# Designs tried in a protein design chat: VHH binders against Rho GTPase-activating protein gacR (gacR). Part 7

Target 1, 191 residues: Rho GTPase-activating protein gacR (gacR), of Dictyostelium discoideum (Social amoeba) (q54xt6r319to509)
Amino acid sequence: MALSTITEREKSDIPMIIDKSIQFLLLEENITQEGIFRVSPNQKQLTDLKNNVNAGYITTLDGIDDAHLISSFVKAFLREMPIPLFTFDLYHSLVDCVINEEKYDCDKIKISNAIVLVLQKLPKPNFLLAKSLISLLWKISTKSSQNKMTTSNLAVTVAPNVLYPKLLDIRSLTNANATIEFIISNFNNIF
Below, E stands for the ipSAE of ESMFold2; O stands for the ipSAE of OpenDDE; V2 stands for 0.75 times the mean of E and O plus 0.25 times the DockQ between their complexes.

## First folded at step 4 (VHH)

Design c1 (framework vhh_brivekimig_d4; at its last look DockQ between E and O 0.01; V2 from the best seeds 0.00; counts 0 for: pae E 7.7 > 2, placed apart)
Fold by OpenDDE, look of step 5:
Structure c1 (fold): chain B 191 residues (1-191), chain A 119 residues (1-119)
Amino acid sequence: as target 1 above (191 residues)
Amino acid sequence: EVQLVESGGGVVQPGGSLRLSCAASGFTFSSYDMSWVRQAPGKGPEWVSSINSGGGSTLYADSVKGRFTISRDNSKNTLYLQMNSLRPEDTALYYCATDYYGSGWMDVSSQGTLVTVSS
């Protein structure tokens, strides 16, 4: 199901279950969990959660107290969308903003401004979800002394799920990681 | 050298119309998607509209949808923006830029054309 279909059906800005997931992960006891977004949960539990959510049996996260499960659920949700969060169309535009910074002699502010313009082309649900997600990741990175998740670590774990082209190659992955890392690191200048 | 020169700005009353032009040189204009961007005083840059290289596809910001029309004449290396039903919030410096994988946002230096909408 497309992101816009979900948000239209729910009459929400972002999918409610993802919003709840993000709010859960922002809690102090969860955001400080070592390896958040990196550590794999019990795969059966993840599969069950995904299936129950997709079937509409689960609309809340009540009773779930596992940051690794929830963070993995968020990644899986994003990856299983028919279109990546940052969309296929904007992949190259976003990546080029970051990987060619030296070519254009651009500072971080100029790059951020360029990214802002690109992101303004996103559908509203995508933009809002991206903002929420990147905000979470940025906040997680501020707790890296505890959770061991730097912006680089977070980018590696999350980028493949949100920023990829139709035709995948090794460079695409590397470039996506760098781009997401930049966006996380410069969240305040971009969003 | 890539050069983009905007023109057509001016002062208009609310509800008025303007047509902006962007003269492009120094690159194969017909090979690139083009965009209009604007920046109001004290605000960050805002994407306005884009058009693909062939002119067959257009995209608009919600704030201008239904009021603005982007077009291009590749034979003249010119990009256009027809602005109708102008509002005070449309007041800004308008720039044209190449929309080549986003790098166009960083590679173009232009002075823009000022649009002022006031009663």
Scores: ipSAE 0.401, ipTM 0.753, lowest interface PAE 0.9, mean pLDDT 91
Fold by ESMFold2-Fast, scan of step 4:
Structure c1 (fold): chain B 191 residues (1-191), chain A 119 residues (1-119)
Amino acid sequence: as target 1 above (191 residues)
Amino acid sequence: EVQLVESGGGVVQPGGSLRLSCAASGFTFSSYDMSWVRQAPGKGPEWVSSINSGGGSTLYADSVKGRFTISRDNSKNTLYLQMNSLRPEDTALYYCATDYYGSGWMDVSSQGTLVTVSS
């Protein structure tokens, strides 16, 4: 289902179940879990959670105390969007900011400013969800000594689910990973 | 540092075969479950197949059962995917994944290898 369809129906800025999932993951007990966003949960539990949420049977995370299940659920939600979070239309513009860093003197502030201009073209629901997601990933990375998840590790597991083109290229994964890693690392300059 | 390098992709006609390889380094390959994941044009990643650390247990997505075979050679730190009876729907960037913090297929490490099935 389209992101705008969900947020319009719920009268929310981002899908409520995803907002609740992000808030759950931000709790100290969860954000410090080793391998958060990387460790796979029980596959049946993830499938059951996804099906129950899609059927409307689950609207809260009451009774769920598994950071790996909830982070994997967030990734699955992002992966299954009809259009990637950062959209097809902006893929080349976003990637170009990072892979052609020489255009910006390899200056992270200049690159961040270029990314901001591209992100302003996102539909509002996509921008708000992206901001919440990247904020979470940046906070996770600040606790990498405990959770072992650097910005690079988070980009590898998340980027392919949120940033990909309509026509694949052998460098599509590498470019997406580098782009999302940059955005996580420079969260405070971009959002 | 976990590093995975995929190879073996190419262009084939429907009904053809390809064998993909994934060369692993930076971790004890023989201790971890491995998976193949693919991403079709305009779509998010789809899990294809998994194999346990010892090679004795395998799992397949329903879309590839009976056509694809996953295998590994721990002495060479290499994962394989033998793809037979290829269909246009199999066109995708294929990549291997490992999760050294646990088992699973949700992690994607790097560049992948492109498989195009066209006539």
Scores: ipSAE 0.157, ipTM 0.586, lowest interface PAE 5.7, mean pLDDT 86
Fold by ESMFold2, look of step 5:
Structure c1 (fold): chain B 191 residues (1-191), chain A 119 residues (1-119)
Amino acid sequence: as target 1 above (191 residues)
Amino acid sequence: EVQLVESGGGVVQPGGSLRLSCAASGFTFSSYDMSWVRQAPGKGPEWVSSINSGGGSTLYADSVKGRFTISRDNSKNTLYLQMNSLRPEDTALYYCATDYYGSGWMDVSSQGTLVTVSS
């Protein structure tokens, strides 16, 4: 189901279960958690959570306090969307801003401004979810001395779930990782 | 620096076979469970197969069971995927990862290897 369809039915800016997941992960005890977004949870718990959410049996995270479970659930949600968070239509536009950096004199501010213009073309639910997600990832990266999750580490684990082309090529993972790393690192200039 | 480098992809006809390799460096390969993941044109990433750190337990997605075989050689820090009876729907970018089925993938290759099954 399209992200916009979910947010329209829920009368919300982003899917409520994902919003609650991000708010849970923003707690200080979670953003300082070593390996957040990288360490795998109990596999049965993740499978059960995914199935119960998909079936409508749970709509809140009450009673779940495992940051590794919730971060893995967020990645799975993003990965399983029929259209990726940053959409197929904008894939090349976003990636080209970062990969074709000579066009912008390798100037991070110019690159960030170009990304802002591309992101304005996202459907509103996609933009708001992307802002919320990247804000969380940026915040986690500011605690990397404690949690060991740099912008590079976060990009490697998250980018495959949110940014990929409709027609795959050999450079797809490299391009997605570099682009998401840039967006996390330059969150304050982009959002 | 953790590195995972895939090879062995190419263009094959339906019914053909390919063997993929994933060379690992920068971590203790024998201590981690490994997975193959693929991303088909226009689709999100799909878990394909996993193998535990010792190689004694394997898991497969229903779509590949009986056709694909995951294996590893811990003395060579290498993960393998033998792909037999290939179908057009197996066309994808294949990459290896150090994560579990159904969760987010960690330490994913930066490149992957492309498999195209076409007549």
Scores: ipSAE 0.031, ipTM 0.471, lowest interface PAE 7.7, mean pLDDT 84
ESMFold2 (binder alone), look of step 5: mean pLDDT 81; pTM 0.815

Design c10 (framework vhh_brivekimig_d4)
Fold by ESMFold2-Fast, scan of step 4:
Structure c10 (fold): chain B 191 residues (1-191), chain A 120 residues (1-120)
Amino acid sequence: as target 1 above (191 residues)
Amino acid sequence: EVQLVESGGGVVQPGGSLRLSCAASGFTFSSYDMSWVRQAPGKGPEWVSSISGSGGSTLYADSVKGRFTISRDNSKNTLYLQMNSLRPEDTALYYCATDVYGSEYWLDLSSQGTLVTVSS
């Protein structure tokens, strides 16, 4: 379902179950898990969690303590949105900021400013969820000595679920990865 | 070469109104989305509003919704921003931008912008 439909129904800034998932992953015991966002969970548990959330049976994460299950659930939620988190309309604008870095003298601040302007065009629910997500990913990357997940590793696992064009090819996947990696690495300049 | 020339800024009291204009040349104006971007003194750039090439779709930053109206006249290659109920926090240099170059929604060194000052 559309992100705005969920947040309007719940009277929330971001989907409650996703907000709870992000808060769960920010706990020290979870954020330091090796391969967070990369390691596959038990497939049946993931399917059951998705079905129970879709049916409205699960509104809390009570009784769940598996970081790999919850991070995979977050990726699945993002991937299954009808429109990607960063939207189809902004895909080329965002990617162009990073791929055509020469336009900005390869200056990270200038590139970050260009990205900020594009991101401000996102619907409010998309912007708020993107900010929360990138904040989480940046925080995970600061613990890479423990969790083995660099900004590059996080971009490879997450970017295909949040930033993609209507017609996919190899170039679009590579460009999405580079763009999300830049946004994670420059979180403090962008959000 | 793409040229964008902003005008219409000035000094107004809170609650006042101004209409900004952007004269465009060097490209097929009606084929491209246009945007307004502003930069307050000492702060980074902020996207304000966008309009589709046909004028059929508009988007606004939450801070200006209900107060500002973006419009365009494709026969004159001109973009407009009608600003009502102006607040001190609207004080900024205002720039128009096009996506002809992709990712050109922010400041271009070739454009001076137009200054809007809201004070009493």
Scores: ipSAE 0.000, ipTM 0.279, lowest interface PAE 13.8, mean pLDDT 83

Design c12 (framework vhh_7sr4_2)
Fold by ESMFold2-Fast, scan of step 4:
Structure c12 (fold): chain B 191 residues (1-191), chain A 117 residues (1-117)
Amino acid sequence: as target 1 above (191 residues)
Amino acid sequence: EVKLVESGGGLVQPGGSLRLSCAASGFTFSSYDMGWYRQTPGKQRDLVADITSGGSTKYGDSVKGRFTISRDNTKNTVYLQMNSLKPEDTAVYYCATDYYEGWMDVWGQGTQVTVSS
């Protein structure tokens, strides 16, 4: 289901269960887990959680104490959106900001400003969810000495779920990873 | 709970060969696509080769004809045979799978390959 349909029905800025999931992952005991967003949880537990949330049965994370389950649930939600979080329409505009860095004198502030202009074209629900997601990923990367997840590691695991064109090839993966890595690394200049 | 462990990297002279192995555990290996990626300092990871669960293969343009990816489902292992190695093949090589959502979302620790005289 479309992201706008969910947020309109809930009268929320981002899907409530995803907001709760992000807040859960920001807790010190969870954000420091080794391999957060990389380590796979128990597959049945993830399937059960997805089914219960889809049925409207689960509205809180009470009783759940597994960072790998919740981070994988967030990835699953993002991957299963009908259009990627950053949309098909903005894919080339976003990627071009990073891949053509010479156009911006290889200046991270100029590149960040170009990205801001592209991101402002996102539908409001997509922008707000992207801001929350990238904020979480940036925070995780600041604790990479403990959790072993650098901005590069996070981009590799997350980018394929949020930024991809209608037709995938070898360049698409590399370009998406580089773009999301840049956005995570420059969170404070972009959002 | 997916775990990938690479081995077989090392130092080799130009024109030499190396065989990388990736031992997989914690999932039904035969049902998932596997890939090899490489990363040089200051650059993003590039696809070297991938192999589907059904055995179909794809290669990066720079390695076509020189590298061969294969898998052994009985041993839960994916291999990369690297022939006619060049200095530009120097990189950390990573094994990956798309076990959950997203393509190639689980990575091994990497193994260093250095091609130098």
Scores: ipSAE 0.000, ipTM 0.102, lowest interface PAE 16.3, mean pLDDT 84

Design c2 (framework vhh_brivekimig_d4)
Fold by ESMFold2-Fast, scan of step 4:
Structure c2 (fold): chain B 191 residues (1-191), chain A 118 residues (1-118)
Amino acid sequence: as target 1 above (191 residues)
Amino acid sequence: EVQLVESGGGVVQPGGSLRLSCAASGFTFSSYDMSWVRQAPGKGPEWVSSISGSGGSTLYADSVKGRFTISRDNSKNTLYLQMNSLRPEDTALYYCATDYYDSWFDVSSQGTLVTVSS
């Protein structure tokens, strides 16, 4: 399903189940889990959760206490969107801000300002979900001494699910990872 | 620091074969399950295959069963993917990863490009 279809149906700013998932992961006992967003959950439990959510059988996370299951569910939801979270249309504009940093004097504030202008072109549901996701990832990175997930570690696990081009490019993974890492690290300047 | 370097991609005709390699360093290779993941143009990542640390267990995505074979040489810290009977829909950037399914890398790698065209 398209992101706008879900949010219109639910009368919500972001998909309710994803909002609940993000809030669950922000709990101290979950955000400090070693390898959050990296460690694979039980595959059958993930498949069952995805199918039950898709069928409308699950609307809450009641009875679930596994951070690795919920973080993997969030990644799967993002990966399975028909159009990536940051969209195909904005891929080159976003990565250009980071890979051509010399255009902005290698100044993090100038690069952040350029990214803000690109992100303003996102559809509202995509912008709001991106803000919530990056906020979560930034908060996880602030606890990297406990959870072992730096901004770089989070970018390599999340970027391929949210930022990729229509045409195959041998540098696509490197570009996406660098771009998402920058956005996480500069969350307070961008959102 | 985990480092993974993929190689072996190229251009091949439908029905052809390619063997991909992943050279691993910075960790105890035999202690980790390894996976191949691919990303086709305009699509998100797709898990392809996994192998246990010992090499005793393998798993394959339905789309590649009977055509691809995953293997490893722990003495050389190298993961392999033998790809036979290649189809145009196998065209993708191929990556190796230390985790199964939805998990990715501890390190950013560029992957290896596989193009299946006539």
Scores: ipSAE 0.000, ipTM 0.280, lowest interface PAE 15.1, mean pLDDT 84

Design c3 (framework vhh_brivekimig_d4)
Fold by ESMFold2-Fast, scan of step 4:
Structure c3 (fold): chain B 191 residues (1-191), chain A 120 residues (1-120)
Amino acid sequence: as target 1 above (191 residues)
Amino acid sequence: EVQLVESGGGVVQPGGSLRLSCAASGFTFSSYEMSWVRQAPGKGPEWVSSISSSGGSTLYADSVKGRFTISRDNSKNTLYLQMNSLRPEDTALYYCAKDSYEGSGWFDVSSQGTLVTVSS
């Protein structure tokens, strides 16, 4: 389902199950888990969780105590969106801000300002979910001494699920990773 | 400067196996975490697997866990991906990727890749 369809149905700013998932991952015992967003969970448990959420059987995370399952569930949700979180329309504008950094004197504040202007063109549900997601990833990176997930490690695992063009180019992966890594690292200047 | 050359792709039937190789040069291979990433036709790139610089730790995407095995030979500057029980959904261009040594947030990906086609 489209993101707007879910949020309109639920009368929410972001999908409720994803909001609950993000809040779960922000708990100290979960955010410090080594390899969060990289470590694979049990595949059957992930498939079961996805099916139960889609069927409406699960609306809370009560009884779930596995950060790797929940972070993988978040990635799967993002990957399975019909349109990537940052949209096809804004892909080239967003990556251009980072890959052509010389246009902005390689100044992180100027690059951040350019990204802000592009992100203002996102549909409101996409913007709000992106803000929540990047906030989570930035917070995870501040615990990298414990969880071993730097901003670059988080970008590698998350970027391909949220930022990609309609027609894939060989450099699409590196462009997406660089762009998301920049946005995570500069969260306070962008959101 | 950094060069990564993938090989080992091909056409295989469902249930078959392939082993991919990545020959690395232009950097100290043994000092970097390495990854395999893939891109299916009409889809965004997907991270497949990662291996620590020493080879002591490995991580896998849910879709390949139990079927694929990543390994490395630091004496030969070579990264491997053993792919077993291949499925049509594994059809993609596979890329070898070097993690950033200095934590710059970027990693190099080979421009060539190696094509894996699993017939249905």
Scores: ipSAE 0.000, ipTM 0.173, lowest interface PAE 15.4, mean pLDDT 83

Design c4 (framework vhh_etentamig_d1)
Fold by ESMFold2-Fast, scan of step 4:
Structure c4 (fold): chain B 191 residues (1-191), chain A 120 residues (1-120)
Amino acid sequence: as target 1 above (191 residues)
Amino acid sequence: EVQLLESGGGLVQPGGSLRLSCAASGFTFSSYDMSWVRQAPGKGPEWVSGISGSGGSTYYADSVKGRFTISRDNSKNTLYLQMNSLRAEDTAVYYCAKDYYGSGSWFDYRGQGTLVTVSS
């Protein structure tokens, strides 16, 4: 289902189940879990959760206490969107802000400002979900001494689900990882 | 000077198995996490699996967990992906990627990948 279809149906800024998932992951006991967003959950539990959410049987996370299950659910939701969160249309614009600029210009404020201009072109639901997601990832990275998830580690696990082109370039994964890593690291300058 | 060379792809029937290899050079192989990444026709790249430098920790995408096994032989500077119970949806070009589980790491792959086609 398209992101806009879900948010219009729910009359919400972002899908409610995803908003609840992000709030759950922001809890201290969850945000400090080692390997959060990287460790795989029980596959049957993830499949069951996805099916129950899709069927409308689950609208809350009551009774769920597994950070690896919920973070994997978030990644699956993002991966299964028909168009990546940051869209196909903006892929090259976003990557060019980081990849080409960082080669010759290490001014993070200038790069952040360029990214802001590109992100303003996102549909509103995509922008709001991106802001919530990156905020979560940035907060996780501040606990990296405990959870072992640096901004680069989070980018590696999350970027392939949210930023990719229609046609594969050999460096497309590396470019997406570097771009998302920059956006996480500079959350306060971008959002 | 990181160099990665993937091999082992081919045509296989649904339900079959293949083992992919990646020969690495130009860096201290055992010090870096390694990953497999694939791209299916007309789709974006998908991270498939990762393994820590020591081989002590492995990670899998939900779509392959229980079917694929990542491993490495640090004495040979070689990464492997054992693929079992293959499905049509596994058809993709598979890439070997260098990643370090720690601050400042990112994927760095140089090979053209190896094509896996799952078809009757």
Scores: ipSAE 0.000, ipTM 0.241, lowest interface PAE 13.2, mean pLDDT 82

Design c6 (framework vhh_brivekimig_d4)
Fold by ESMFold2-Fast, scan of step 4:
Structure c6 (fold): chain B 191 residues (1-191), chain A 119 residues (1-119)
Amino acid sequence: as target 1 above (191 residues)
Amino acid sequence: EVQLVESGGGVVQPGGSLRLSCAASGFTFSEYDMSWVRQAPGKGPEWVSSISGSGGSTLYADSVKGRFTISRDNSKNTLYLQMNSLRPEDTALYYCATDSYLEGWLDVSSQGTLVTVSS
C-alpha cells in the first residue's frame, strides 16, 4: 500500500504502527542493544508480526519487548513500500549531492544544503517519515560505543531499503550507502 | 574479515538454467542459516530462499518455488542456488546473506552476481 494511502486512512503524519515502533526503539533500553538494526530476529516472529499488523490485529506494541524484532519490522515495512521512501524520482538528485561533492567544494554544509533542497521535493508523508527515521538512526549512532552501530553500519543495513534506482546499477548499493551515511552523519544540518 | 563472494551469474534465455555459488569465509559457516536475496531493476531487495545451518530445512519465496533449489556444502563453506525454468522477471543482482535476508550480505558489502534472462 502507498504511504499516502496509509496516512490519509489513519489521519496521521506517518503510519501509526511505524511511529510507535520508532518511539519504542528510542527508549534507552532498546537504543543501546548491541547490533540494533543488524541482528536478525526469528523469521517466523517477524512474519507473524507483519501479518498481524496487516490484518489489523496489532495496533500497539504491547507485549513486545524485542528491539531486534521491532527494528527488523521497520526495515521490512520500508522495503515493502511500492515506491522507496526517498522515491525513484529523487534517487539521482540525492545520490549526486554526495558522489559529486566537488560541485559543492567538498563542504559538508553546502552538500547538506543541496540535500535539503532535494528533500523539499518529497511528498509530505515521505519527508516526515524520513525525518523520523533518520533522527532515530542518528540517535542510535550516538550510542555506538554501547550498541556497536556506527553511521556507516546503520547505512549498510538501512540504505538498500529506502534508496534505490528504477534501473539496475551495479554501483547502486555503494551510492545508496554513501548517501544515507552522509544524511545520518549530518542530521542536524539537514533536518 | 567476514566475506561472502558470489559467482555463477550470466546471460541466459527464458527457460534456461544457472547455478549460483557463494564462497564464505571468516566465520563458522555451518552455524549460520544462509539466504539468497535479489534486487531487480526498479525494485527493492527481495528475499529468494533460505537454508538452515545443517541443510535440513529450506524455505522459498512463492515466485521461485518449484524452479529454484537452495543447497550448501559445509565442508567447502559454499552456498548454492540452482535456478531452473528462468523467466525475464528473474533478472536481478543476486546476493548471499547470513541469518535473515539483507542483514548478512549488507554487513559484508559483497558485489553480488548479475543474472540476466533475455531472448
Scores: ipSAE 0.000, ipTM 0.209, lowest interface PAE 17.3, mean pLDDT 83

Design c7 (framework vhh_8fcz_2)
Fold by ESMFold2-Fast, scan of step 4:
Structure c7 (fold): chain B 191 residues (1-191), chain A 119 residues (1-119)
Amino acid sequence: as target 1 above (191 residues)
Amino acid sequence: QVQLVESGGGLVQPGGSLRLSCAASGFTFSSYDMNWVRQPPGKGLEWVSGISGSGGSTTYADSVEGRFTIIRDNDKKMVYLQMTSLKTEDTAVYYCATDYYESGWMDVEGQGTQVTVSS
């Protein structure tokens, strides 16, 4: 289901179950879990959670105490969107901001400003969800000594679910990973 | 809790080779089939290869047969995908998946390992 359909139905800025999931993952006991966003949950539990949410049986995370289950649920939600979070239309514009960065004497502020201009073209629900997601990923990366998830590790697991083109590009995965890694690392300059 | 950790991906030129690894824990590894699944950019999940719990039977998608080999080491709880003669169309995030869950290879989670085939 389209992101705008969900937010309009719920009268919310972002899907309520995803907002609750992000808030759950931001708790200290969850954000410090080793391999958060990387470790596979019990797949039966994930499938059951997805089905129950889709059926309207689960609207809260009461009784759920598994960071790997909830982070995987967030990834699955993002992956299953009909149009990627950052959209097909903005894929090349976003990637071009980062991929042409010079190895030496790069201006991270200049690149961040270029990304801001592209992100302002996102539909409001996509922008708000992207801001919440990247904020979570940036906070997880600040605890990488405990959770073992660097900005690079988070980009590898998340980028393919949120940023990809309609037509296969031979460098698409490398470009998406580099772009999302930059956005996570520069969260404070971009959002 | 089941854990599957993929590694070994990278950037490689057409015609090159890579060996992917998957480290498994949290279940009786030798009792379940293991699979490799990939997601090319802009496409859905594509099943690549499967190996029985004992390692005695292997299966491959038509697109990779003759080029890829799946093997497992039950003592080390590892499954591997040896990829040769790589093509640009093999570019994807590669995941390992276990039949420990009812959904089998159709349910992949975790980071996967990125394979990019380009000149």
Scores: ipSAE 0.000, ipTM 0.124, lowest interface PAE 20.2, mean pLDDT 83

Design c8 (framework vhh_7n9e_1)
Fold by ESMFold2-Fast, scan of step 4:
Structure c8 (fold): chain B 191 residues (1-191), chain A 119 residues (1-119)
Amino acid sequence: as target 1 above (191 residues)
Amino acid sequence: DVQLVESGGGLVQAGGSLRLSCAASGFTFSSYDMYWGRQAPGKGREWVSGISSGGGSTAYASSVKGRFTISRDNAKNTLYLQMNNLKPEDTALYYCATDYYESGYMDVWGQGTQVTVSS
């Protein structure tokens, strides 16, 4: 289901279950979990959670206390969107900001400003969800000494689920990883 | 019925080498980009390397660049990963994968072959 359909139905800025999931993961006990977003959960529990959320049986995370289950649920939700979070239309514009960094003198502020201009073209629900997601990933990376998840580690696990072209080429995965890594690392300059 | 079957894993000492193979069947192998991914115990899946359908383009994760070489033999429907200068951090289950359903990412994976690197 399209992201706008969910937010319009719920009268929310971000899908409520995803917003609750992000808030759960921001708790100190969860954000410091080693391998957060990398460690696989029990696959039956993940499938059951996804099915119950889709059926409307779960609207809160009451009784769930597993950071690996919830981070994997967020990743699965993003992966299963019909159009990636950053959209197909903006894929090349976003990637070009990072892979052609020489165009911006390899200056992180200039690159960040170019990314901001591209992100302003996102539909409002996509922009708001992206801001919340990247904020979470940036905060996780600040705890990398404890959780072992650097901006690079987070980009590798998240980027393929949020930023990809309509036609995959051999460099698509590395380009997406580099782009999301930059956005996470420069969260304060972009959002 | 798309099948990917990995082999060549094993126990090796740090600094050693291994060559992994992936036998593909059930689809036109020469028409698809192929990938290697890995998953360490307690970790999620990590992309390692990719190769275009014709073999003319390759890409590598920063952690393995310069040490690993991906290649393919379309006549034999086989994908390879030559792993040199192995490190304990390379210990993982290694998977062969492709974007068979055109999802924009690796969506068909083999069952994997275990690589264990001792220090």
Scores: ipSAE 0.000, ipTM 0.113, lowest interface PAE 17.5, mean pLDDT 84

